VHH binders against q8wuj3r1227to1361. Designs and how they scored, part 26

Target 1, 135 residues: q8wuj3r1227to1361
Amino acid sequence: NDFAYIEVDGKKYPSSEDGIQVVVIDGNQGRVVSHTSFRNSILQGIPWQLFNYVATIPDNSIVLMASKGRYVSRGPWTRVLEKLGADRGLKLKEQMAFVGFKGSFRPIWVTLDTEDHKAKIFQVVPIPVVKKKKL
Below, E stands for the ipSAE of ESMFold2; O stands for the ipSAE of OpenDDE; V2 stands for 0.75 times the mean of E and O plus 0.25 times the DockQ between their complexes.

## First folded at step 27 (VHH; framework vhh_7ubx_2)

Design j1 (at its last look DockQ between E and O 0.40; V2 from the best seeds 0.38)
Fold by ESMFold2, look of step 27:
Structure j1 (fold): chain B 135 residues (1-135), chain A 118 residues (1-118)
Amino acid sequence: as target 1 above (135 residues)
Amino acid sequence: QVQLVESGGGLVQPGGSLRLSCAASGFTFSDHDMTWVRQAPGKGPEWIAYIYDSGDTMEDDSTKGRFTISRDNAKNTLYLQMTSLKPEDTALYYCARGWSEKSYHDYRGPGTQVTVSS
């Protein structure tokens, strides 16, 4: 499929292998701090590399994910989407795009798009990311 | 030292039942999600069930309704209750750690063999 990159403030982060591409953005200053990909073979089993990567993401980080090509749409790896704000039990289709957050609260802009043919998100995220309090 | 020790495998007839156990030590069991995976000879690993640290579960559709994952955090033990066993369930079954809030080293124990045959 043609969904092949993540773009942040005009900069494209190229995809490598089929699977999941991940970009991490510091929520305080809005700078990209890492770009990593995870192959289908890592996602298929028990994906300790992905689990450990997400576990070490600093709090107050924006986490972007996008599928490339055919990817594993089910299995234990999807647990990380829940840790980044996705709803539990959501079933993924053949393509996905995700804007998530690593932190102690769930921002309203956390978004998952998943479709059989293409998935795309365009999102503006307020920086710095702060917890909103209702009056 | 992290240890996962599976037990409860064996030979059963088609339609039979079996309960697998996984005794965990060397880490804080309640901090981790846990999972069961099986591997038949000549095939790749097949995830079959996953349990959250909260006790909530997810199961693969191919075994849903026949296999039930559970945990006892007080005993540091993970379980897999299997029913309606079929010859295609024959495999080496092992437990593994899933998600944790802190990074950890991957570990796989020796597993326990399940053989479904007349």
Scores: ipSAE 0.532, ipTM 0.777, lowest interface PAE 1.5, mean pLDDT 83
Fold by OpenDDE, look of step 27:
Structure j1 (fold): chain B 135 residues (1-135), chain A 118 residues (1-118)
Amino acid sequence: as target 1 above (135 residues)
Amino acid sequence: QVQLVESGGGLVQPGGSLRLSCAASGFTFSDHDMTWVRQAPGKGPEWIAYIYDSGDTMEDDSTKGRFTISRDNAKNTLYLQMTSLKPEDTALYYCARGWSEKSYHDYRGPGTQVTVSS
């Protein structure tokens, strides 16, 4: 079992295969509007598919990402995550849990705790997060 | 129309050096991240280096320390300085603009062949 997982309103969004799971939440309504996964076999260490997907995410979205298995970061992953509010120069380890925001949207009901590697949405759902600060 | 044209490839002995160039046109070069990718026969595309619009760079470990990506915005040109070339560096080298749905990048050149052989 992997450390990172995504659960929203009691619904778990599992990934069947190693890769990156993405869940998009409407920032205004607080509900999941889309979710997808990218298999490592598809990504092949290059996150260009994720670039494309992130580009389609509407502003005012909360974006949850989690990795399953050992993913290979071979490319400008930081650039992808920067679009979701990550600081430039972020380095990822073998596991990833990330909470991002599309656009300038920063809802007050989302609390990030980078020290504990978790985020809280609606003050009730803890979600592991990766540090957004540059190492 | 967006156009990328690589040059500078050729035959070189192991330990040699080459400098690849990529001439960009049809877009505001300075506003775009750029990438070097290579593909050897029978292998998939391999990411080599990335340069941000800001000029910051990121390089793959396989070529790190030997290959250096750079850009000249005034000349609309992307560069790849290759040193200490090895036979395993033999590949078709592409420059590409950004990341997109089609083939990793939205635009790439036809490539320039680099062959490292004794």
Scores: ipSAE 0.214, ipTM 0.566, lowest interface PAE 1.7, mean pLDDT 83
ESMFold2 (binder alone), look of step 27: mean pLDDT 81; pTM 0.817

Design j2 (at its last look DockQ between E and O 0.76; V2 from the best seeds 0.00; counts 0 for: pae E 2.1 > 2)
Fold by OpenDDE, look of step 27:
Structure j2 (fold): chain B 135 residues (1-135), chain A 118 residues (1-118)
Amino acid sequence: as target 1 above (135 residues)
Amino acid sequence: QVQLVESGGGLVQPGGSLRLSCAASGFTFSDHDMMWVRQAPGKGPEWIAYIYESGDTMRDDSTKGRFTISRDNAKNTLYLQMTSLKPEDTALYYCARGWSEKSYHDYRGPGTQVTVSS
């Protein structure tokens, strides 16, 4: 049950567990610097592991997230989306694709197509986006 | 050192009410989001309610109509008002810090037991 996926430069970043996948891209170099996943058991409870991980992401990073399976679409973990540029109170659907930014970094080469529910990064990477704060 | 101490739990009959408190110390309480989480026997922990540093709240659907989260920054205290309690609400209830710009560590109390039984 793959609802959303992350692919960067032809490389896919899947998760073996239901939950969310996270890929971090260096905003200056355009390369993937880290990737991980968080299980529903984490998202359902106290998602401090997610909070801590996001805290370690350097400023000027692009943060990609995608859901896997029936992920926990509600709860305190969604606070990180707000910190990465999402509107407060965002209601996530059955599948989630998210593009966020660490810090005040908002590169102009990242565009959101609301009609196609896609975000374009580096003009070459189309990523489905559920919802993001207006750039 | 960050310290959270829950209180107010106990035995209550179905339909009853309880008010849980969480005393916070060792950090600037007003600068942090807070939340309540519970864990029933044989189940994993589940979040109940979340309160932002701004005072805004989010709550799960199962308890949204019955439970209310609030905070008193002057007293460094988090609250959970529970009404119309059901046997399925029986669990250990934890107070925990949520996301903040200044700290991202996991801090929670030892928990307070809530038992709903006739």
Scores: ipSAE 0.601, ipTM 0.800, lowest interface PAE 0.9, mean pLDDT 86
Fold by ESMFold2, look of step 27:
Structure j2 (fold): chain B 135 residues (1-135), chain A 118 residues (1-118)
Amino acid sequence: as target 1 above (135 residues)
Amino acid sequence: QVQLVESGGGLVQPGGSLRLSCAASGFTFSDHDMMWVRQAPGKGPEWIAYIYESGDTMRDDSTKGRFTISRDNAKNTLYLQMTSLKPEDTALYYCARGWSEKSYHDYRGPGTQVTVSS
């Protein structure tokens, strides 16, 4: 009954178990390099698998995340959102969608949408990803 | 070589207090976030409190302020101050390494038992 997926350049990455879906895109060439899910049991406990996964993502990567079903919306796992550009202390609601970045700067297109019923982001990201001066 | 050793658990009556300690060795303690996790019989692990390397904290709302995590980087020690203990807090409590910018393996201590009963 739950409909959750991540779509990149027309290709859909279907939902798996309740929890969080992750898609990683190389920021230099725009290719999807991985699609992984983290179920609630990983999010509730000690999130080493998620921490290690994010720690090994290459710099200059676009990281897409989306909730599926009744996901665990609190806990230490949310630390990875901060690493990928989310603000510290933001309270997640029943659903989330996130476009983040692994690297030494924070692009302006980093976006988190979280709501009780539906979370959705549509985003166009310029490739290659580069740091740009604000003024 | 990495070692985490918990202490301070024991048997306590409802409403009581305990202070848990976790001694760390074999790594640069100040470079890691740290956390306390508990596991009750027949249940999976449940995080209790999380502390950033900076000293900022993240708490489980269910503790309602009864548990306070802290760290002493000079002593390589993590603490959990527990107050107003309830029978539902009975569990094995262990410390674990949290987020680090570069880590190869995550480590957890063997735990210290906390039992709250009359």
Scores: ipSAE 0.436, ipTM 0.706, lowest interface PAE 2.1, mean pLDDT 81
ESMFold2 (binder alone), look of step 27: mean pLDDT 79; pTM 0.800

Design j3 (at its last look DockQ between E and O 0.48; V2 from the best seeds 0.00; counts 0 for: pae E 6.5 > 2)
Fold by ESMFold2, look of step 27:
Structure j3 (fold): chain B 135 residues (1-135), chain A 118 residues (1-118)
Amino acid sequence: as target 1 above (135 residues)
Amino acid sequence: QVQLVESGGGLVQPGGSLRLSCAASGFTFSDHDMIWVRQAPGKGPEWIAYIYDSGDTMRDDSTKGRFTISRDNAKNTLYLQMTSLKPEDTALYYCARGWSEKSYQDYRGPGTQVTVSS
């Protein structure tokens, strides 16, 4: 994967390095509050940098992720995604795109696409993000 | 003050077994995921095994199922059972505190040396 970006309401957030691109959106107002890239390392692993970062994300935040370049990490990477609403025990392939949520519940729009060649998500998320009452 | 102290390393013959321990103090051990990592001389760190706060585990396929991570929350202790050891397993092995819902700081112990040779 030579081309990776995240787009929010028409604005693109490209990655400057191979690895994982992260964009955080406030779930109450829907505005982008941060954009960060984490370099992929076979030897050091990307999850170390991400654990601290994800821990500092405020509750009620939408978290977008996209891979760029060769994706080889199998480590605790999935634990980061599970904290953001991904299914427990998932196995990543070579490419990944993810729409997740930091908060006390799991919205139905949380989505992971992981493939060996390409991963892509297009998603509309309702704002403000609220826990849906089952009727 | 957060402390992680590894023990159980040593010199073993190829094919042998070791059990590593990591004693934790200064934080609520049961709230944190925990990780075993190794580093061979002149190389970068290599993830070995991961255990959730729930006790569920993940491991890297590089050890081909020879290493098993476990935890005892009553004793604040993390374990790594290693079997069928090979010379390429020679490294400094250390534990690290992983993810929690409330905070994550990158803490690791000083490590315990494992040497596999004849």
Scores: ipSAE 0.034, ipTM 0.339, lowest interface PAE 6.5, mean pLDDT 75
Fold by OpenDDE, look of step 27:
Parts: C-alpha cells; sequence; structure tokens
Structure j3 (fold): chain B 135 residues (1-135), chain A 118 residues (1-118)
C-alpha cells in the first residue's frame, strides 16, 4: 500500500474510507487513548467535526494523522494542524503522515527525521511524517 | 448566541456577478476565522473560501480567480464577491465560523440561494 498508515505497538489503525485517520497517544503513558477518522466529504466542507475532536484532545497528547486515498490537501481542515504544532501555511502533498502535539508538550522520546519523513516514538515505531514547516 | 445571516443571493445570468454578505453577531467577529461554503442539490457541502482572523485568505481552485472573500471587522460582516458566474455555481451559499484559538464550533447561517441560469 502506497498510502501512509499509522501503527502503534504492532496495531494498525487504517480506515476503510478515504480521508484522514487520527490516533491520539497519551504523552505520559505512551499508550493510544483514542482513534478516529474523517471522511473526505467532511474535509471538503466545514470540518467542524475534526476541529471539535481535536479540541477535546487533552494537552500532553501526541496526535498522529495519516491520509488514505486522495484527500483534500488544502482547505479549512488544515488549520487544525496549526493547533497541533504545524506552521501556518503548511502545504501538504498528495499523501500525508503527520505528528502533532497538543499544547506545548514536546516529549523527548519522540524523534523526527525530516529527511526520511519519519517519526519514532520510543524508538520503536517509525512513522512517516509531514514536515511541520513550510517546504 | 452566535448568529450568522447570509444575504445577496439571487438569480443571475452566466457571466454575471453577485456579492454575498454575512452578518455576524453573538461573538467577537474579529477573533474568528470565517468560511464560505456552498451546497448544490444532491451534493455535499464544499468550502469555497477561508479567511483567517488575520485577514489572510485561502480559496479553492474551482472558484479561485472568480471569487474573493473579504471581511469588515468594524461591521461584523463577511463578504464573497463572485464574478464570471457559471451555471455550476448554482447552490445554497452559507457562511460559517471557522477555527479560533479557543474553540471551533459548527456555526453557520441558513444560507442564501444563488442561481445561475440563462
Amino acid sequence: as target 1 above (135 residues)
Amino acid sequence: QVQLVESGGGLVQPGGSLRLSCAASGFTFSDHDMIWVRQAPGKGPEWIAYIYDSGDTMRDDSTKGRFTISRDNAKNTLYLQMTSLKPEDTALYYCARGWSEKSYQDYRGPGTQVTVSS
């Protein structure tokens, strides 16, 4: 599969539908506390569901996102990535893997490899990431 | 209570222009991003344009160049200037409150109908 995916502790979090998959990890415990997905139809419209969901994510959380299929790389929904630490005006490619943080939390056990577009949590799970800065 | 009211829609011929307005109340307008969305019969809602609280804008490709979003914070009003209208632009147009630093809620107006037909 050529699409980005999320795997934590050997468990994959795919979605049957095209859109964005979200996995929330507790920054203190390192465990998955929630996961969900948002369809392209939501991303193409008013993405209040996504923003509301992100708003409910506790601070000190690591938020993983990955896209499945062709998704809307631009639109209001991308604003939520800024909430999770992305720079304003971030341009997304056709596929996305994103690691964000809720609040000012930046755990040291999360490493980013911008050259390989990967993130590692506890040096166990490599996750492709999208740069949080403008390309 | 948050209230948004769109106006300015109507029937126009192809190539025509319309200017939509969205009157906002019940919140600090200047502190919020705003969105124009449209929905045609049988289709899902599509975002058209997004304007940040800062005034920066983001527009979809389909309407880019023809539609312009703007805001007047002093009047608590959002605008959508539409030019070179096409039949495929026929839809219900509504404004919605976008993301803010503190919250994001599903607030939108009832919409204003835009019909482009010869």
Scores: ipSAE 0.460, ipTM 0.729, lowest interface PAE 1.2, mean pLDDT 84
ESMFold2 (binder alone), look of step 27: mean pLDDT 78; pTM 0.775

Design j4 (at its last fold request DockQ between E and O 0.66; V2 from the best seeds 0.67)
Fold by OpenDDE, fold request of step 28:
Structure j4 (fold): chain B 135 residues (1-135), chain A 118 residues (1-118)
Amino acid sequence: as target 1 above (135 residues)
Amino acid sequence: QVQLVESGGGLVQPGGSLRLSCAASGFTFSDHDMLWVRQAPGKGPEWIAYIYDSGDTMRDDSTKGRFTISRDNAKNTLYLQMTSLKPEDTALYYCARGWSEKSYHDYRGPGTQVTVSS
């Protein structure tokens, strides 16, 4: 099975466990500044680790998220998606690819090109790419 | 210091009702999302319900029709109204803070035990 994953300039950011992957890009520099993952056991309960991680992401950051495997598609953790620009009550699909922005940051150089199995974010350099399972 | 204290747990029969309370202090309660989670023996924590600072709610499917989350900002109290309780609802129930714009830690109370048994 093909899972959603995050790739930046040819570098993949895999996780060892099912859940969600997060890659943070500096909106000014365009480089990856951090990446991590959160397993389902965290997503199912009190996702304080995720909340803390996202809360501490600097403003002017682009936040890429992708699911791996059968992730927890509902729960309190999705609150971070709202904070990063998603609509409240967003229904997540089997495979998730999400691009968010910390704070009010909306860089004009960010363009999302969505295909059936890929979501591409265009930037001067580097170019983040989120790959999704083709449905 | 952030403090959460759950209460209202106890032993109830199947089909019974119970109302849990969570007293919050040490932070501006009205500005924070809150949630209830539970943990049964041998299992990991599972979220039950989430309530936004706005009052909107998110609930898991397993308890959505039976449990209701609410809050009283004037009293700095979070509630979980449980109805039609089942043995599988037996668990330690925790109150916790939800999303915060600032730093977040594992802010939850010690929990209150709910036991559903005939």
Scores: ipSAE 0.816, ipTM 0.919, lowest interface PAE 0.6, mean pLDDT 88
Fold by ESMFold2, look of step 27:
Structure j4 (fold): chain B 135 residues (1-135), chain A 118 residues (1-118)
Amino acid sequence: as target 1 above (135 residues)
Amino acid sequence: QVQLVESGGGLVQPGGSLRLSCAASGFTFSDHDMLWVRQAPGKGPEWIAYIYDSGDTMRDDSTKGRFTISRDNAKNTLYLQMTSLKPEDTALYYCARGWSEKSYHDYRGPGTQVTVSS
């Protein structure tokens, strides 16, 4: 009854199970290189499959996530959101959508939307992804 | 060889306290976040507390602040201080590795049994 998807440059990436959906985009050329999902049983337990998946994402990658159905909104798995640029300690609600980045800096377009009924992000990301400010 | 060895469990009365320890070896302990998980008979695993490599913790309100996680990186040891124990806390408690910058294989030690009964 609930529908969720990730769309990149007009292409939709479907999900198969309740939990979270992940799409990885190469930040140099903007090409989708991975699509997968993590079901609630992985999110509830020790989420080592998710931790390892994110740890092996190449640097300079755009990482999109979206909830599907009634997902597990708390727990150790949320650590990966912090590694992809989300603020530490953010409390997730019943729905989430996230545009993150795997790399040595945090782009200004990193965005998390989380609400009880609907979460949606529409984002245009400049390609190639580069660090524009040194401070 | 990766090894996680839990200790400190036992039988306690309601309202009592226990301190669980987890001795780690075979990996760089300070490179990992760590967590405690419990599993009661007939139930799935339930995470209890999570600690970052920095020593910061991820709060979970299911225990209402009764449990405190800590780590000693010099001794490769993870701790769980439990207070105000209740019969519903009865479970097998085990430690696990959390986030790391490098991939790793999942490992489950034997755990330590905590039984809260009068």
Scores: ipSAE 0.558, ipTM 0.784, lowest interface PAE 1.5, mean pLDDT 82
ESMFold2 (binder alone), look of step 27: mean pLDDT 79; pTM 0.796
OpenDDE, look of step 27: ipSAE 0.770; ipTM 0.893
ESMFold2, fold request of step 28: ipSAE 0.545, 0.360, 0.544; ipTM 0.774, 0.652, 0.776
ESMFold2 (binder alone), fold request of step 28: mean pLDDT 81, 80, 80; pTM 0.809, 0.804, 0.801
OpenDDE, fold request of step 28: ipSAE 0.803, 0.803; ipTM 0.915, 0.913

Design j5 (at its last read DockQ between E and O 0.70; V2 from the best seeds 0.72)
Fold by ESMFold2, fold request of step 28:
Structure j5 (fold): chain B 135 residues (1-135), chain A 118 residues (1-118)
Amino acid sequence: as target 1 above (135 residues)
Amino acid sequence: QVQLVESGGGLVQPGGSLRLSCAASGFTFSDHDMIWVRQAPGKGPEWIAYIYDSGDTMRDDSTKGRFTISRDNAKNTLYLQMTSLKPEDTALYYCARGWSEKSYHDVRGPGTQVTVSS
């Protein structure tokens, strides 16, 4: 039995359905403000529920995503990864983990890990999230 | 009233071509990515092409380059140019809205039937 979860400051957020799990963290205070999942039927169809969910995430939010089970790794839903800072046109493999950001800039810690066997990200994000000067 | 109305389907022989149109009204067409989807009898829906509001297209094309999605934002119209049609392309084709920065409800048109047979 495959288990997938997202952990924030020691607290685990598991998902029981195949698809993707999403956790939203307020970038000012670092608090988890939303935890939800999107099952494969949403991902493989016209994923307007997912599009609307991401569109309404407040700016300055950290957005964590992780695959669960045999998720739909292609299709229109992957547009949301681009909106949260992933590079356009990346190919997802059998597993996916993602740390993204909803806002007007792209923090350096935005990252996607996608692999056929396991995907895992460990990330420390400075709070509050602020735009940094270029080196 | 948000509407999507598809047209241009019909009966064609294998190897033939069709151009489908999707006329949009009741919303700001240029604010949305757009999708062509098909549904064969007894099957679930299958996305076949995705176009960004900019006119760029999603790079993952399951039709192996036989279908080209395009849009005309001035005419509020989405297009699908289909070539080298095969019997397995027989389906009801409809358009749908994709990504938008604003919330929306899913709206689907009646679709247009494409039938590929001898």
Scores: ipSAE 0.650, ipTM 0.837, lowest interface PAE 1.1, mean pLDDT 85
Fold by OpenDDE, last read:
Structure j5 (fold): chain B 135 residues (1-135), chain A 118 residues (1-118)
Amino acid sequence: as target 1 above (135 residues)
Amino acid sequence: QVQLVESGGGLVQPGGSLRLSCAASGFTFSDHDMIWVRQAPGKGPEWIAYIYDSGDTMRDDSTKGRFTISRDNAKNTLYLQMTSLKPEDTALYYCARGWSEKSYHDVRGPGTQVTVSS
Protein backbone atom coordinates (compact mmCIF):
# COMPACT_ATOMS: atom_id res chain seq x y z
CA ASN B 1 0.00 0.00 0.00
CA ASP B 2 2.07 2.88 -1.34
CA PHE B 3 -0.68 5.44 -1.79
CA ALA B 4 -1.29 6.26 1.84
CA TYR B 5 -1.56 9.95 2.65
CA ILE B 6 -3.11 12.49 4.96
CA GLU B 7 -4.97 15.47 3.54
CA VAL B 8 -5.95 18.57 5.49
CA ASP B 9 -8.16 21.20 3.87
CA GLY B 10 -7.07 20.21 0.40
CA LYS B 11 -3.36 19.93 1.16
CA LYS B 12 -1.76 16.49 1.03
CA TYR B 13 1.01 15.42 3.35
CA PRO B 14 2.87 12.52 1.80
CA SER B 15 4.99 9.92 3.52
CA SER B 16 7.79 8.08 1.77
CA GLU B 17 8.38 5.47 4.45
CA ASP B 18 6.47 2.43 5.53
CA GLY B 19 5.17 2.91 9.03
CA ILE B 20 3.00 5.54 10.64
CA GLN B 21 2.48 9.06 9.33
CA VAL B 22 1.45 11.80 11.75
CA VAL B 23 -0.07 15.23 11.14
CA VAL B 24 -0.78 17.61 14.01
CA ILE B 25 -3.41 20.34 13.78
CA ASP B 26 -3.86 23.20 16.22
CA GLY B 27 -7.32 22.72 17.66
CA ASN B 28 -7.83 26.41 18.27
CA GLN B 29 -6.78 27.81 14.91
CA GLY B 30 -7.16 24.79 12.67
CA ARG B 31 -3.72 25.06 11.10
CA VAL B 32 -1.24 22.25 10.60
CA VAL B 33 1.63 22.77 12.99
CA SER B 34 3.74 19.70 12.27
CA HIS B 35 3.94 16.46 10.35
CA THR B 36 6.30 13.52 10.41
CA SER B 37 6.55 9.75 10.01
CA PHE B 38 7.93 6.81 11.93
CA ARG B 39 9.37 3.75 10.24
CA ASN B 40 8.34 0.21 11.09
CA SER B 41 11.83 -0.51 12.36
CA ILE B 42 11.26 2.08 15.07
CA LEU B 43 7.78 0.80 15.84
CA GLN B 44 9.06 -2.76 16.22
CA GLY B 45 11.36 -1.89 19.08
CA ILE B 46 11.34 0.88 21.63
CA PRO B 47 9.46 3.66 19.86
CA TRP B 48 10.91 6.44 21.97
CA GLN B 49 10.97 8.81 18.98
CA LEU B 50 7.22 8.43 18.60
CA PHE B 51 6.64 8.65 22.34
CA ASN B 52 8.65 11.83 22.55
CA TYR B 53 6.96 13.37 19.53
CA VAL B 54 3.44 12.68 20.80
CA ALA B 55 4.21 13.60 24.39
CA THR B 56 5.40 17.03 23.27
CA ILE B 57 2.31 17.75 21.18
CA PRO B 58 0.53 20.72 22.76
CA ASP B 59 -2.83 20.21 24.39
CA ASN B 60 -5.86 20.95 22.24
CA SER B 61 -4.28 19.41 19.17
CA ILE B 62 -5.95 17.21 16.62
CA VAL B 63 -3.64 14.33 15.76
CA LEU B 64 -4.03 12.48 12.48
CA MET B 65 -2.32 9.16 11.84
CA ALA B 66 -2.23 6.81 8.88
CA SER B 67 -0.29 3.68 8.14
CA LYS B 68 1.73 3.04 5.02
CA GLY B 69 2.69 -0.47 4.04
CA ARG B 70 2.41 -3.30 6.52
CA TYR B 71 2.76 -1.57 9.83
CA VAL B 72 3.54 -3.26 13.12
CA SER B 73 0.52 -4.65 14.92
CA ARG B 74 -0.38 -3.87 18.49
CA GLY B 75 2.69 -3.02 20.52
CA PRO B 76 4.30 -0.31 22.58
CA TRP B 77 3.75 2.28 19.85
CA THR B 78 -0.02 1.78 20.05
CA ARG B 79 0.09 3.27 23.52
CA VAL B 80 0.01 6.69 21.86
CA LEU B 81 -3.31 5.83 20.21
CA GLU B 82 -4.77 5.19 23.63
CA LYS B 83 -3.41 8.47 24.90
CA LEU B 84 -5.00 10.23 21.95
CA GLY B 85 -8.44 8.78 22.62
CA ALA B 86 -8.44 5.25 21.21
CA ASP B 87 -9.75 2.37 23.26
CA ARG B 88 -7.25 0.10 24.93
CA GLY B 89 -6.75 -3.37 23.53
CA LEU B 90 -7.45 -2.49 19.93
CA LYS B 91 -7.19 -5.21 17.33
CA LEU B 92 -5.33 -3.69 14.46
CA LYS B 93 -5.47 -5.06 10.95
CA GLU B 94 -2.96 -4.40 8.16
CA GLN B 95 -3.89 -0.75 7.65
CA MET B 96 -5.17 1.97 9.91
CA ALA B 97 -6.32 5.57 9.89
CA PHE B 98 -6.79 7.53 13.08
CA VAL B 99 -8.17 10.88 14.19
CA GLY B 100 -7.21 11.59 17.76
CA PHE B 101 -7.02 14.44 20.20
CA LYS B 102 -4.37 15.59 22.62
CA GLY B 103 -6.08 17.23 25.54
CA SER B 104 -7.97 16.91 28.79
CA PHE B 105 -11.03 15.26 27.27
CA ARG B 106 -12.04 12.83 24.54
CA PRO B 107 -14.07 14.41 21.76
CA ILE B 108 -16.84 12.30 20.24
CA TRP B 109 -15.24 12.59 16.79
CA VAL B 110 -12.16 10.63 17.80
CA THR B 111 -12.17 7.62 15.52
CA LEU B 112 -10.05 4.70 14.35
CA ASP B 113 -10.42 2.73 11.13
CA THR B 114 -8.49 -0.47 10.67
CA GLU B 115 -8.70 -2.63 7.53
CA ASP B 116 -6.77 -5.38 5.79
CA HIS B 117 -6.39 -3.44 2.56
CA LYS B 118 -7.37 0.19 2.87
CA ALA B 119 -8.25 2.25 5.88
CA LYS B 120 -9.83 5.64 5.38
CA ILE B 121 -11.35 8.41 7.44
CA PHE B 122 -13.13 11.47 6.16
CA GLN B 123 -13.82 13.75 9.08
CA VAL B 124 -14.96 17.32 9.56
CA VAL B 125 -13.81 18.68 12.89
CA PRO B 126 -15.19 21.97 14.15
CA ILE B 127 -12.60 24.59 15.07
CA PRO B 128 -11.99 25.58 17.77
CA VAL B 129 -12.19 22.22 19.50
CA VAL B 130 -14.25 22.63 22.64
CA LYS B 131 -15.50 20.31 25.32
CA LYS B 132 -19.20 19.72 24.94
CA LYS B 133 -21.50 19.44 27.89
CA LYS B 134 -23.02 16.09 28.72
CA LEU B 135 -26.72 15.77 28.09
CA GLN A 1 20.13 9.60 37.60
CA VAL A 2 17.51 7.47 35.87
CA GLN A 3 18.89 3.98 35.63
CA LEU A 4 17.80 0.51 34.57
CA VAL A 5 19.86 -2.60 35.20
CA GLU A 6 18.95 -5.98 33.77
CA SER A 7 20.02 -9.30 35.27
CA GLY A 8 19.23 -13.00 35.18
CA GLY A 9 20.52 -13.88 31.75
CA GLY A 10 22.79 -16.79 31.00
CA LEU A 11 23.27 -19.98 29.07
CA VAL A 12 20.39 -22.44 29.06
CA GLN A 13 19.41 -25.51 27.10
CA PRO A 14 16.42 -25.57 24.80
CA GLY A 15 13.24 -26.04 26.78
CA GLY A 16 14.75 -24.34 29.78
CA SER A 17 13.53 -21.37 31.75
CA LEU A 18 14.97 -18.06 32.88
CA ARG A 19 13.66 -15.18 34.89
CA LEU A 20 15.05 -11.79 34.02
CA SER A 21 14.96 -8.84 36.37
CA CYS A 22 15.22 -5.13 35.74
CA ALA A 23 16.08 -2.90 38.66
CA ALA A 24 14.85 0.65 38.26
CA SER A 25 16.07 3.76 40.04
CA GLY A 26 16.01 7.51 39.70
CA PHE A 27 12.31 7.81 38.88
CA THR A 28 8.88 6.88 40.22
CA PHE A 29 8.74 3.33 38.90
CA SER A 30 5.09 2.75 39.74
CA ASP A 31 3.99 5.65 37.53
CA HIS A 32 5.64 4.35 34.39
CA ASP A 33 4.86 1.79 31.77
CA MET A 34 7.74 -0.59 31.14
CA ILE A 35 8.96 -2.62 28.17
CA TRP A 36 11.06 -5.70 27.59
CA VAL A 37 12.97 -5.69 24.32
CA ARG A 38 15.51 -8.03 22.80
CA GLN A 39 18.03 -7.77 20.02
CA ALA A 40 19.54 -10.76 18.30
CA PRO A 41 22.77 -10.58 16.31
CA GLY A 42 22.20 -9.02 12.91
CA LYS A 43 18.63 -8.03 13.75
CA GLY A 44 16.99 -4.87 15.00
CA PRO A 45 15.42 -4.48 18.40
CA GLU A 46 12.07 -6.16 18.85
CA TRP A 47 9.67 -5.62 21.69
CA ILE A 48 8.61 -8.65 23.68
CA ALA A 49 6.23 -7.41 26.31
CA TYR A 50 4.73 -4.21 27.63
CA ILE A 51 3.31 -3.58 31.08
CA TYR A 52 1.18 -0.58 31.93
CA ASP A 53 1.47 1.46 35.08
CA SER A 54 -1.88 -0.13 35.94
CA GLY A 55 -0.41 -3.61 35.65
CA ASP A 56 -2.18 -4.55 32.43
CA THR A 57 0.00 -6.14 29.80
CA MET A 58 0.43 -6.59 26.08
CA ARG A 59 2.73 -9.17 24.59
CA ASP A 60 4.16 -10.00 21.22
CA ASP A 61 2.47 -13.00 19.65
CA SER A 62 5.72 -14.84 18.95
CA THR A 63 6.54 -15.15 22.64
CA LYS A 64 3.14 -14.61 24.23
CA GLY A 65 2.61 -18.22 25.21
CA ARG A 66 6.04 -18.60 26.75
CA PHE A 67 7.02 -15.24 28.22
CA THR A 68 5.30 -13.32 30.98
CA ILE A 69 5.96 -9.75 32.05
CA SER A 70 5.29 -8.58 35.59
CA ARG A 71 6.35 -5.91 38.02
CA ASP A 72 6.89 -5.36 41.71
CA ASN A 73 6.44 -1.70 42.43
CA ALA A 74 7.52 -2.10 46.03
CA LYS A 75 10.88 -3.33 44.81
CA ASN A 76 11.09 -1.08 41.75
CA THR A 77 11.66 -4.19 39.70
CA LEU A 78 10.42 -5.43 36.34
CA TYR A 79 10.42 -9.15 35.53
CA LEU A 80 10.34 -11.34 32.47
CA GLN A 81 9.59 -14.99 33.06
CA MET A 82 10.74 -17.05 30.10
CA THR A 83 9.77 -20.68 29.62
CA SER A 84 10.23 -23.23 26.86
CA LEU A 85 13.21 -21.33 25.58
CA LYS A 86 14.36 -21.87 22.01
CA PRO A 87 17.64 -21.19 20.24
CA GLU A 88 15.82 -18.41 18.39
CA ASP A 89 15.39 -16.64 21.72
CA THR A 90 19.13 -16.04 21.90
CA ALA A 91 19.56 -12.29 22.19
CA LEU A 92 20.51 -9.38 24.35
CA TYR A 93 17.52 -8.60 26.55
CA TYR A 94 16.99 -5.17 28.01
CA CYS A 95 14.25 -3.21 29.70
CA ALA A 96 13.10 0.30 28.94
CA ARG A 97 10.61 2.83 30.15
CA GLY A 98 7.35 2.96 28.27
CA TRP A 99 4.99 5.83 27.65
CA SER A 100 5.41 9.05 29.58
CA GLU A 101 3.17 12.10 29.65
CA LYS A 102 6.24 14.31 29.55
CA SER A 103 9.07 14.50 27.09
CA TYR A 104 10.42 11.05 26.51
CA HIS A 105 14.01 9.90 26.61
CA ASP A 106 15.39 6.62 25.44
CA VAL A 107 16.05 5.06 28.80
CA ARG A 108 17.16 1.45 28.83
CA GLY A 109 19.67 -0.73 30.61
CA PRO A 110 22.83 -2.24 29.20
CA GLY A 111 21.04 -5.54 28.75
CA THR A 112 21.51 -9.11 29.89
CA GLN A 113 22.60 -11.82 27.47
CA VAL A 114 20.41 -14.86 27.02
CA THR A 115 21.88 -17.76 25.09
CA VAL A 116 19.85 -20.85 24.33
CA SER A 117 21.97 -23.70 23.06
CA SER A 118 22.26 -27.45 23.44
Scores: ipSAE 0.826, ipTM 0.905, lowest interface PAE 0.6, mean pLDDT 92
ESMFold2, look of step 27: ipSAE 0.622; ipTM 0.824
ESMFold2 (binder alone), look of step 27: mean pLDDT 79; pTM 0.783
OpenDDE, look of step 27: ipSAE 0.579; ipTM 0.777
ESMFold2, fold request of step 28: ipSAE 0.498, 0.608; ipTM 0.742, 0.814
ESMFold2 (binder alone), fold request of step 28: mean pLDDT 79, 79, 79; pTM 0.788, 0.792, 0.793
OpenDDE, fold request of step 28: ipSAE 0.825, 0.805, 0.815; ipTM 0.927, 0.915, 0.919
ESMFold2, last read: ipSAE 0.626, 0.617, 0.448; ipTM 0.823, 0.819, 0.715
ESMFold2 (binder alone), last read: mean pLDDT 79, 79, 80; pTM 0.795, 0.792, 0.798
OpenDDE, last read: ipSAE 0.804, 0.816; ipTM 0.919, 0.921

